# Designs tried in a protein design chat: VHH binders against q93235. Part 1

Every score and structure here is a prediction.

Target 1, 248 residues: q93235
Amino acid sequence: IFMKTLDPKVPRFYGKGTIIGVNPGVGYQPWLKERPDSTLIKYNLRDQKSYKAYLEQMKTYLTKYDSNATETRECGAGDSNDDLEKNPDALPCRFDLSVFDKGCSEKSDFGYKSGKPCVIISLNRLIGWRPTDYQENSVPEEVKDRYKAGSIAINCRGATNVDQEHIGKVTYMPSNGIDGRYYPYVFTKGYQQPIAMVKFDTIPRNKLVIVECRAYALNIEHDISSRLGMVYFEVMVEDKPVEEKKEL
Unless a header shows other numbers, all headers, positions and changes below count from the first letter of the chain; Kabat numbers aren't used for antibody chains.
ipSAE, averaged over its two directions, is called F for ESMFold2-Fast, E for ESMFold2 and O for OpenDDE. V2 adds 0.75 times the mean of E and O to 0.25 times the DockQ between the complexes of E and O.
[cut] marks letters that were taken out.

## First folded at step 1 (VHH)

Design c01 (framework vhh_5c3l_4)
Fold by ESMFold2-Fast, scan of step 1:
Structure c01 (fold): chain B 248 residues (1-248), chain A 124 residues (1-124)
Amino acid sequence: as target 1 above (248 residues)
Amino acid sequence: QVQLQESGGGLVQPGGSLRLSCAASGFTFSSYAMSWVRQAPGKGLEVVSDISSGGGSTTYADSVKGRFTISRDNAKNTLYLQMNSLKPEDTAVYYCAKEITYEWGSYTYDFDYRGPGTQVTVSS
């Protein structure tokens, strides 16, 4: 039921999580423009050509972070985008892709060659939106061990009991999720949208796994029907003999 | 290439009305949802209204619902905001904003451009 054709244009602009800035939607990459109706990431470990398009899409998506020093600033501890709303000369924080250097970088083919594929998770840009921290005693159980105040925790699970049995170990980068220092978005030139990656470390071969990822902050509601605060996609890592092409 | 230019702002007394216009160029206007965003002095940006690409669906912030009306003329590449029963709290710079929906299948939508803004002052 999760496998369906989707309108290539985003179907949910109005309602909770509208562009009015009440609840963010969640997106993922790699999404292939040549298959806009599909949320399936499917490839064969034995066929490099089967995952080349996913690698190219990941590379293309990440080129937006190749920014020079004049458009962004290095942000250390205590720095944030908080003053972007009031100071027209403020530079947005540069997003550091080196946090993905533990198996989710271009150098590691984003884990695809190793059968440990990485998926980018992002929140849509809502004007002026900021994550609100959970009270220390109210952090949801599924993100409790990886939650950090000031951040948006990400949790990915199997969408059904069968998928959950199959999904295996998932690694999150950064481990605490999306850092709130990169909020708010306010049309600032050079703004770099923060992202997280999820790495499927032990996903089984030749099994379709339906994945549900949720973003966690006090002001993010999860709505399955409207797909607010969450996203679904499918992963199938095959290990099958490559079919020979007929000669000529 | 994308350009958005607001007009129609000014000084008006409480209870008065203003109509803002936004002239768009450099993109296929009829293919994108549009919004009006405002910023009061010393405060953050607030989205007050949005409208679908075809004009069939609109939403409003609670602060302006029943008083403001967003509309568009795709033949003229123009976005409008009719502002009635204006309050001192409506004093702000008003920006026309373009939405982007380029990340299909990921349920993401973005804002990529806004105009330079037009000042609305509600005072005696």
Scores: ipSAE 0.026, ipTM 0.486, lowest interface PAE 6.7, mean pLDDT 82

Design c02 (framework vhh_5c3l_4)
Fold by ESMFold2-Fast, scan of step 1:
Structure c02 (fold): chain B 248 residues (1-248), chain A 122 residues (1-122)
Amino acid sequence: as target 1 above (248 residues)
Amino acid sequence: QVQLQESGGGLVQPGGSLRLSCAASGFTFSDYAMSWVRQAPGKGLEVVSDISYSGGSTTYADSVKGRFTISRDNAKNTLYLQMNSLKPEDTAVYYCARDLYEGSWYSEFDYRGPGTQVTVSS
C-alpha cells in the first residue's frame, strides 16, 4: 500500500477559487514564513534557538484571540453563533485559550522544550458553514471515543506504516475536538476562529514522523486529491549535541 | 486596527481594463499573503488571485488566468490587481483580503475591505 505524500513542487497556494463552499480545508501551525514550501517542524531539544521561531509563530498566531469584550461574548454549552444570522446586535463566541493549559499553552512553550510539541489544527472559514452531526451508530471508528455531538473531532495518525509505528501517543485539546458553538462562521467583526491542538506526547527522538490529521463531521469529506478535510506535516524532534561551529 | 481599503473599480466595456488598488494599514503588510476575492450578483465569494508576502509566488483562478495580474508594493503597503480583457462575467464587488495561511494548501481570511464595484457592460 503506497500512501500519498505531499509533493514539495505542488503550489502552496492551493485553493478552490472560493471561500464559500461545503467542504472545509484543514490547516496547521506552526508554519514558518521563511520556509513557505516546507511542512516540516524540526528542532533539537538541546538547542533552544532551533525551536524559537516555532514558538514565536505560535505566539503570533494566537494574538488574534486577545479578548475584546465589545466584540465577543462568553458562550457555554448549548450556545452557538446561530443568533448572528437573526440578530445584528448578537456577538460571536469568545474562544478561550485556557483549554490548552494542559501542556499546550505559551507558559509551557507549547511543549517544545519538553519534547512534547503541540500543533494547532484549524478549518478554513466557509461562510455559513457549520458541522453536521453523525448519527450515533455512524461515527467513524477512529474518533468515536472522542466524538461529541455539535463538534468536529480531530484524528492524527502516522501517514505510512513506519510513521504509524513511530507517532506514539497523541493528546487532543479540547479532548472532544473543535466545539460547534463557534459556528456558523459569518463575516462578523470580532469573530474568533475555533482551533484545536494536538500534542505529541511520546514522539521518538531523531526520527522523522509524517503526520496525517483529519477533521470529522458528517458534512466533511476526506478528499486526498484535493486535500480537503485533511492535512499533512512532518515532525522531527532531535536530541543531538549542540554544534558550536558557524557556517562559512 | 487592521484596515484594508479598495479603490479603482468602475464601469468598463467588454475587452477593457481596470487596475484595482488596496491600501493596507494597522499591521505589518510585508508579513502576510494577500488575496483578491470577488462576489458576483447572486453568486458566492470566489478567490480570484493570491500573492505571497514577498510577491515571489502568485496563483490565479482559472476564470481569470492570463487576463489578471496580482502584484504588491510592500514599501507602500499596497496590493494591486491589473484586470485586462474584461468580460461581463467579471462583474462583481472585488474585496482585498488578508490571508493567514501562507504556507498552507488553503487560504483563510481574517480581514477584508468594504469592496469596490466592477461592472463590465456595453
Scores: ipSAE 0.000, ipTM 0.210, lowest interface PAE 14.2, mean pLDDT 80

Design c03 (framework vhh_5c3l_4)
Fold by ESMFold2-Fast, scan of step 1:
Structure c03 (fold): chain B 248 residues (1-248), chain A 122 residues (1-122)
Amino acid sequence: as target 1 above (248 residues)
Amino acid sequence: QVQLQESGGGLVQPGGSLRLSCAASGFTFSSYYMSWVRQAPGKGLEVVSDISGSGDSTTYADSVKGRFTISRDNAKNTLYLQMNSLKPEDTAVYYCATEYSIDYGDYEMDYRGPGTQVTVSS
């Protein structure tokens, strides 16, 4: 592996690679720095305090997109960051959080209160990397209906047969995954990392579900042992009474 | 706090050599990839080379292969770039940087130093 053994006190790195590399790792949020060795998202639907840390983590993560209009530009479907390395006056594309307004926004508590939790999926930063398109007849079956040329499709499944039975309906935002206009990644001020969100619409109550999410483009290989192009986490949405102490 | 400080830049004639150094602090140096990135006048950033934490794996941009050598001394928390057969096209500010992504939500930054100027001219 390219990344060597980390100091136990150093933040956990999800995925791996090199800044010049060809195969990005995949990361997710909410990941709590207070529990760096845990990939478990667990909360009780009836206890707001049990999911507050996840909401704060999501909110904090998304704060980087709130501003920097002067250092970014609005990009249409045909735009990209191609000019950033040749033109010092070019600005990186502005990432629009409104694509998450269908139940994965701060206003909707990222779906946690309604038992439909949202998870952020991102690719690790590789300078100069851009997604390569699948040929029309070579798009993997699991992303065929959501694949868009120039972009990276995301697919999340149960990691085992039991988990796949339990995971239920999953919604992706944007539906076509991570848009290619934010690539290539460039090492410049104002660059906004593109992300996708995955919403677990019908995840069962009181069951642990192990989730595997993969990123799809021709130049993304999936390697379980190296965690390339994929990430794992667990979700448990409990629906249990909060213990009340009565004074007699 | 991660801190990186480059040194060793200067003026050199075409065909000459320079050795850049980068002093690192604030993180476990030997556990992370390190890279050299440059920015030529009026142009964007170009990643020149990177090296794994152990030093066992290195990569180079096509523009510098065979001329530049990246190395590190983990006991001294120092990254090096040996630049040979320098060309006018190598004129740039050179930065060292860490290559990692951390899922903490309270920050997401590419860490790099202030840079050191390399000028290749007659």
Scores: ipSAE 0.005, ipTM 0.275, lowest interface PAE 9.9, mean pLDDT 79

Design c04 (framework vhh_5c3l_4)
Fold by ESMFold2-Fast, scan of step 1:
Structure c04 (fold): chain B 248 residues (1-248), chain A 122 residues (1-122)
Amino acid sequence: as target 1 above (248 residues)
Amino acid sequence: QVQLQESGGGLVQPGGSLRLSCAASGFTFDDYAMSWVRQAPGKGLEVVSDISSSGSYTTYADSVKGRFTISRDNAKNTLYLQMNSLKPEDTAVYYCAREVYSSGWYDSFDYRGPGTQVTVSS
């Protein structure tokens, strides 16, 4: 009664820290609603039923990019959402899913059937936040060959020495990560959250691999305990025969 | 009819302790990750801690790490926050919130309680 309720004019955030904080959390897809605290992506290559739910989750996630053309605009290199803060009639940049057409699209079943599963990586939305560029010679080694000024690089590794031996080749789409033209985030109708996809090209069969993915920009600190700038999940691609139920 | 009801707030002196509880009803509690979120006067929401549906994974904001402990009792449909070594800057309304991650939105809490006031003062 005497307590203030949540202000409905202020957007909600699930970023560790503050709603207008400096250090974003990292999220991934797919995860399944029936196992909401599981970070395990596990399926059998020989059983479409085992990965159907992951495909449906990915498809559902991506429907938000089907938004009306009148609520978004095409953005080229050098464009940004900076005008959204000052101009109520400005339109947010349209996110183009065709960047994932090299094996991480709905047409390719996001790589699941081929044993090269794709995972969506995104940053939690923080109002007014934008990435800060590294200095020329201070880009971390693990993203140096794929870093682009104005963008957020993504790197995924095995969480332990054993996992790193097993993770194999990883492909990033876009290769330079999440483009900064989609920042800053402000509350606006039609805003499209930018994403990257990570494809596990040579992950071994029948072996659990624990993956750690990090987002890289000068103003992103990495702290897994607070889920800032990084995320963990596990991948297990099984290749096992499907047992047929015998009729009585 | 999802309902979340916080209790355990109050006035405490710096260095003191409080234990918050959140009673959940109207849904399958052990299917959802839960958070404690706070709002200081004139400031935005801060997520201070969350816990997985099983209780196996917990996280804490840097501002409370080492001082606060989140836990849950799925048999009782109850979420807890043990707050130790309280500081004046911990003064806020504390909300119990049900987490939703849907269609790329981590920033969605689909339900929260009315909140409980915690005041840390002389």
Scores: ipSAE 0.000, ipTM 0.159, lowest interface PAE 12.7, mean pLDDT 80

Design c05 (framework vhh_5c3l_4)
Fold by ESMFold2-Fast, scan of step 1:
Structure c05 (fold): chain B 248 residues (1-248), chain A 122 residues (1-122)
Amino acid sequence: as target 1 above (248 residues)
Amino acid sequence: QVQLQESGGGLVQPGGSLRLSCAASGFTFSNYAMSWVRQAPGKGLEVVSDIYSSGDYTTYADSVKGRFTISRDNAKNTLYLQMNSLKPEDTAVYYCAKDTEFLGYSYGFDYRGPGTQVTVSS
């Protein structure tokens, strides 16, 4: 239903042979392919079967980062993918999943078992797109404390006043959002798309919380009607007794 | 190696119909949303229609709504665009495009085919 209300009148591409989007879209995981019309992440803490599909979806999504060392390179803070547009032999920076080791790793069941579920946030891959820095003192208030030049800050809030009261503490990994060193994207073998994760540390039990996440850089405009720069989903962490006849 | 190959374009009279096909290979077709994108002479690219990985959800540009139908056959790795009531302003090169997100629908694209020419003329 959500897709039927969207009207993407904003041009996605400019020029011949190079795809340059006006504004990146924001995606999240886990989306279940069995329920593509649903943005609801709902599970029961007392029933591991209720969240198994979400864990498997996240594991499957993250297999793209299992690339061979010879197709990627280690990148320090000063390194970037800037050479990828001009040099077909340049190796893309390896995306290190260890940045999620504080409660959002596969080993921690992405926080689901502990009632602190993690959600992957990503931007679509637009060829040649790079984040543009905000001017000093022009950084939006909601990301001011976590903004880093060259990167894309993420902020998730409750979509309504009630949801904002219930959403509780949210942790971002990396804290500064999606690292700009992995931009620009080009069609190079071994490219690893950067992602962030959002952990819901104190989301209440047995309450539906509607979440809105936005990506922040000067060249990202927030437009829900065109599905640009933001995404919505719902989280329900239940704490209910398991029944023999429970439907999953 | 991701490959997308369009076919079915050609010359057609106003009011006529064409069916475009796109053969996909080099990726798990059923895991990605797909789109038809067109470029008219002297203009930028326009997203015509999108379809979710399962085929259950579709969108259309206002310019083609009610006239075009997007569909897919995941068993055959093929995307289709049925174009009815064609107008001269539908004249363009039509590209099939692969969404960037695995099991997502981001409206971004990382691959497109070489395109197939559709000309609507008397």
Scores: ipSAE 0.000, ipTM 0.193, lowest interface PAE 13.4, mean pLDDT 79

Design c06 (framework vhh_5c3l_4)
Fold by ESMFold2-Fast, scan of step 1:
Structure c06 (fold): chain B 248 residues (1-248), chain A 123 residues (1-123)
Amino acid sequence: as target 1 above (248 residues)
Amino acid sequence: QVQLQESGGGLVQPGGSLRLSCAASGFTFSSYWMSWVRQAPGKGLEVVSDISPSGGSTTYADSVKGRFTISRDNAKNTLYLQMNSLKPEDTAVYYCARESYDILTGYEDFDYRGPGTQVTVSS
């Protein structure tokens, strides 16, 4: 547990031997490889060097979406990756990063310079998994205004009552969450994992905020002890005078 | 440039045996859990077996327990599946797959597979 390297894999009874009934885990970026034991996103608005690593990690993560047109296709309403299960030569749907152009793109430094940092939210890749729709009258209250049938809604809140008071306004891109047209996941060259971004519009300066993000679909269970269908990370946006440089 | 290439598939009679191989390149093979995944005609994907980086731990689907044996040779970057007492229900395309461990969620996902090798069990 106190190791700085990846924890050794535990016994394999989660999701093995079955495609049905597996609960996808939720991951986030930017996660820095040089601090593998940390879920803390901490930077000082007045020190560009303090957030450079987060920007580089975001850019690196998103380079996987630079696939050529020959490896992906444009998908509209009614399209899906269902053909990939019967025809491995079929092209997967292209994931369009322009949905993040409203403050969560490289052009906007992913909101970090302006103190409105963006965080990528994704589901781990489970073979053949796809979201199952909530019944129309059974959509959870916290996502009902942003839920779309066939999709996975994302909701981020403060992990405690104090964090919830401090988290402020959160914007989701795409507004309806992760679209189901990019599912099911199958092993195929050129598959583009769909993602959402969460923008922290009014997070306070000089306060640590513990964030809990959950993914919502009928076949995603939430369990705090096992962290099923949810992820935790911490955000601290400092606004402090730049410290005098010392020996590193 | 991660590459996985299966071989050893073919046509066999019920009760027969086959040994599948998967040649891996472009990554540190000895650092990853590896899996065999199959897709029968008209069915979805099924994970049949996986093996730890050292080879010290293995898991099998109930449908293949006692009949299939997974193994690996890290010096040769090769994964194997020994299939005994084959049944018509074992007819499928068999894929070699690399597992990744997502430290943030604690769950395994699969990030690469080979093109597959056809196994047909028929009289």
Scores: ipSAE 0.013, ipTM 0.460, lowest interface PAE 7.5, mean pLDDT 82

Design c07 (framework vhh_5c3l_4)
Fold by ESMFold2-Fast, scan of step 1:
Structure c07 (fold): chain B 248 residues (1-248), chain A 123 residues (1-123)
Amino acid sequence: as target 1 above (248 residues)
Amino acid sequence: QVQLQESGGGLVQPGGSLRLSCAASGFTFSEYGMSWVRQAPGKGLEVVSDISWSGGDTTYADSVKGRFTISRDNAKNTLYLQMNSLKPEDTAVYYCAKGSYEYLWGSDYFDYRGPGTQVTVSS
């Protein structure tokens, strides 16, 4: 109340230190500028107008990947942005949105029309930061089946026991999370921030589900008090008759 | 490449006003919290004011609260600092600073600062 200088809907970083080696925050989309104080994604399947703003926000966010091919390069699994700090002529890896073509593309209305909404998950940019691999026997159980060395696994769960009962099946794209070839982050023309998408395949109708998503790498600590390495948002997919015009 | 360019500094008499501007390029301005930071002669860096990426939240140092107003125009990629009732103690080089984290602010840590603009309050 007396601390109204904080944005209450975005995790605030309270840590002190240098840019290098800092624990990253996690963000999500669609976040609507017209409702900046809300983390609620709520729409009615029977009312296209109710989710139009979310689709437009997703499209707007993804326009940053419409870069000219001359400013980026294709990267294989063994590549990384390591050369960008030493060579001013090196090009950053191109992020390919086709990885989301399994129901989380613009052509699929990001799953909103089908009641399987997709949410973008990203890590905040830290200069020089890269994911550190877990030892094989130390991978957290919740991501063990989807963890890939060199990458950042994403896991989303219901925030409470009730939410976990309701969240249903969740699909991750890419399946192994955010690939390390797009790291380290450096300031360079044409850098494309890697993202993941989470698709809510069987989320129930007319129920609010509070979602907690965490990013996993050895050098990402999950701190509830500082809200680092994790993010919260709410999803409500309604299936209700549309109110008729000119109701009294 | 990130570029931050301050303008609007100068010599002003005590009780006067100045408006500083910072033109930003090379990053998505609307995704980052921004700050004004100053360094007075013989002193360390002081964070004067912070603003969230949306402009909805602001913070001020006790030394400037009630006299300075931070604002931003995300459509123009520009950060502003309106300085009123200026005091000799406000004499400093003022830097525009970019927050290190997308969609976070108020961390007191910056990954980029501009070259600075000199504000001198004397008669």
Scores: ipSAE 0.000, ipTM 0.159, lowest interface PAE 15.9, mean pLDDT 80

Design c08 (framework vhh_5c3l_4)
Fold by ESMFold2-Fast, scan of step 1:
Structure c08 (fold): chain B 248 residues (1-248), chain A 122 residues (1-122)
Amino acid sequence: as target 1 above (248 residues)
Amino acid sequence: QVQLQESGGGLVQPGGSLRLSCAASGFTFSSYAMSWVRQAPGKGLEVVSDISGYGGSTTYADSVKGRFTISRDNAKNTLYLQMNSLKPEDTAVYYCARDEIPYYGSGSLDYRGPGTQVTVSS
């Protein structure tokens, strides 16, 4: 438990130790600048104002993919960021947000309005890191159907038995996770960090659900105490009446 | 806009010490975590240390723990790296880098200086 007396204007950094190590940390969005120590995503379906800040944070986060479009290239089969380290004129692979058009786009309010909220999952930038493939018969069961060689599979579950009963159906975009073509990261201008989105299709109303998401590749170890290769957050989708105003 | 300038590198014998400095400008220094990153000849980039905006939290790569100390002076917009008990394996170009916070990215580095050369040889 974080009990520091830090100024709320000064954000706390999560996954800091994984940038130094050889195992990437996992991050998520949205989290709010005004509540930097909170991992709670909580909103009321009947109150658009309750989720507006999350939508604006998500939109702001994703503008980096638009602002750097001219500093990127389209990557075809066999292309990767492998040449970025030694070629200063090489352009990083462009990340296409259209992979999120199945209910996790800005047009769909990232699923928040429909009670199917989407959460961005990313690996913290570990300089020079690349995913390594599992041996065919060693792919963990929970990602076996969605694992693709050269990629990082994502799996989200309820953190406890109670949370797992409540979490319901989860959809992953892209279905095969984060494509390895966007690695390695090496300080390149215009670099577009690859992300995945996780959509909570049937999360129950008025229940707090603690979520654990893990990233899967042979060289990603999962360590709960150091939060390596995994991240925790809480989701609460409320469906409760908005208080009556005098003007109503 | 953002400017980072390293200094303090040089040639030193094994077991010696150096202190690197990084002068920062063009942003609110105290609001950003800072890192020292190095690149040895023929090798990839390695993050050796980072420090929170107010200096209350620091981390170190296993290769430098117990030998290097990161610190900052927010009144002077300056980041430091005290390097003790230097080894030939510490030979590298050392870069000062800014971490992204809070709403852009997941702790990635977005700007770096031009670097300062540290050579540890007999």
Scores: ipSAE 0.000, ipTM 0.321, lowest interface PAE 12.0, mean pLDDT 81

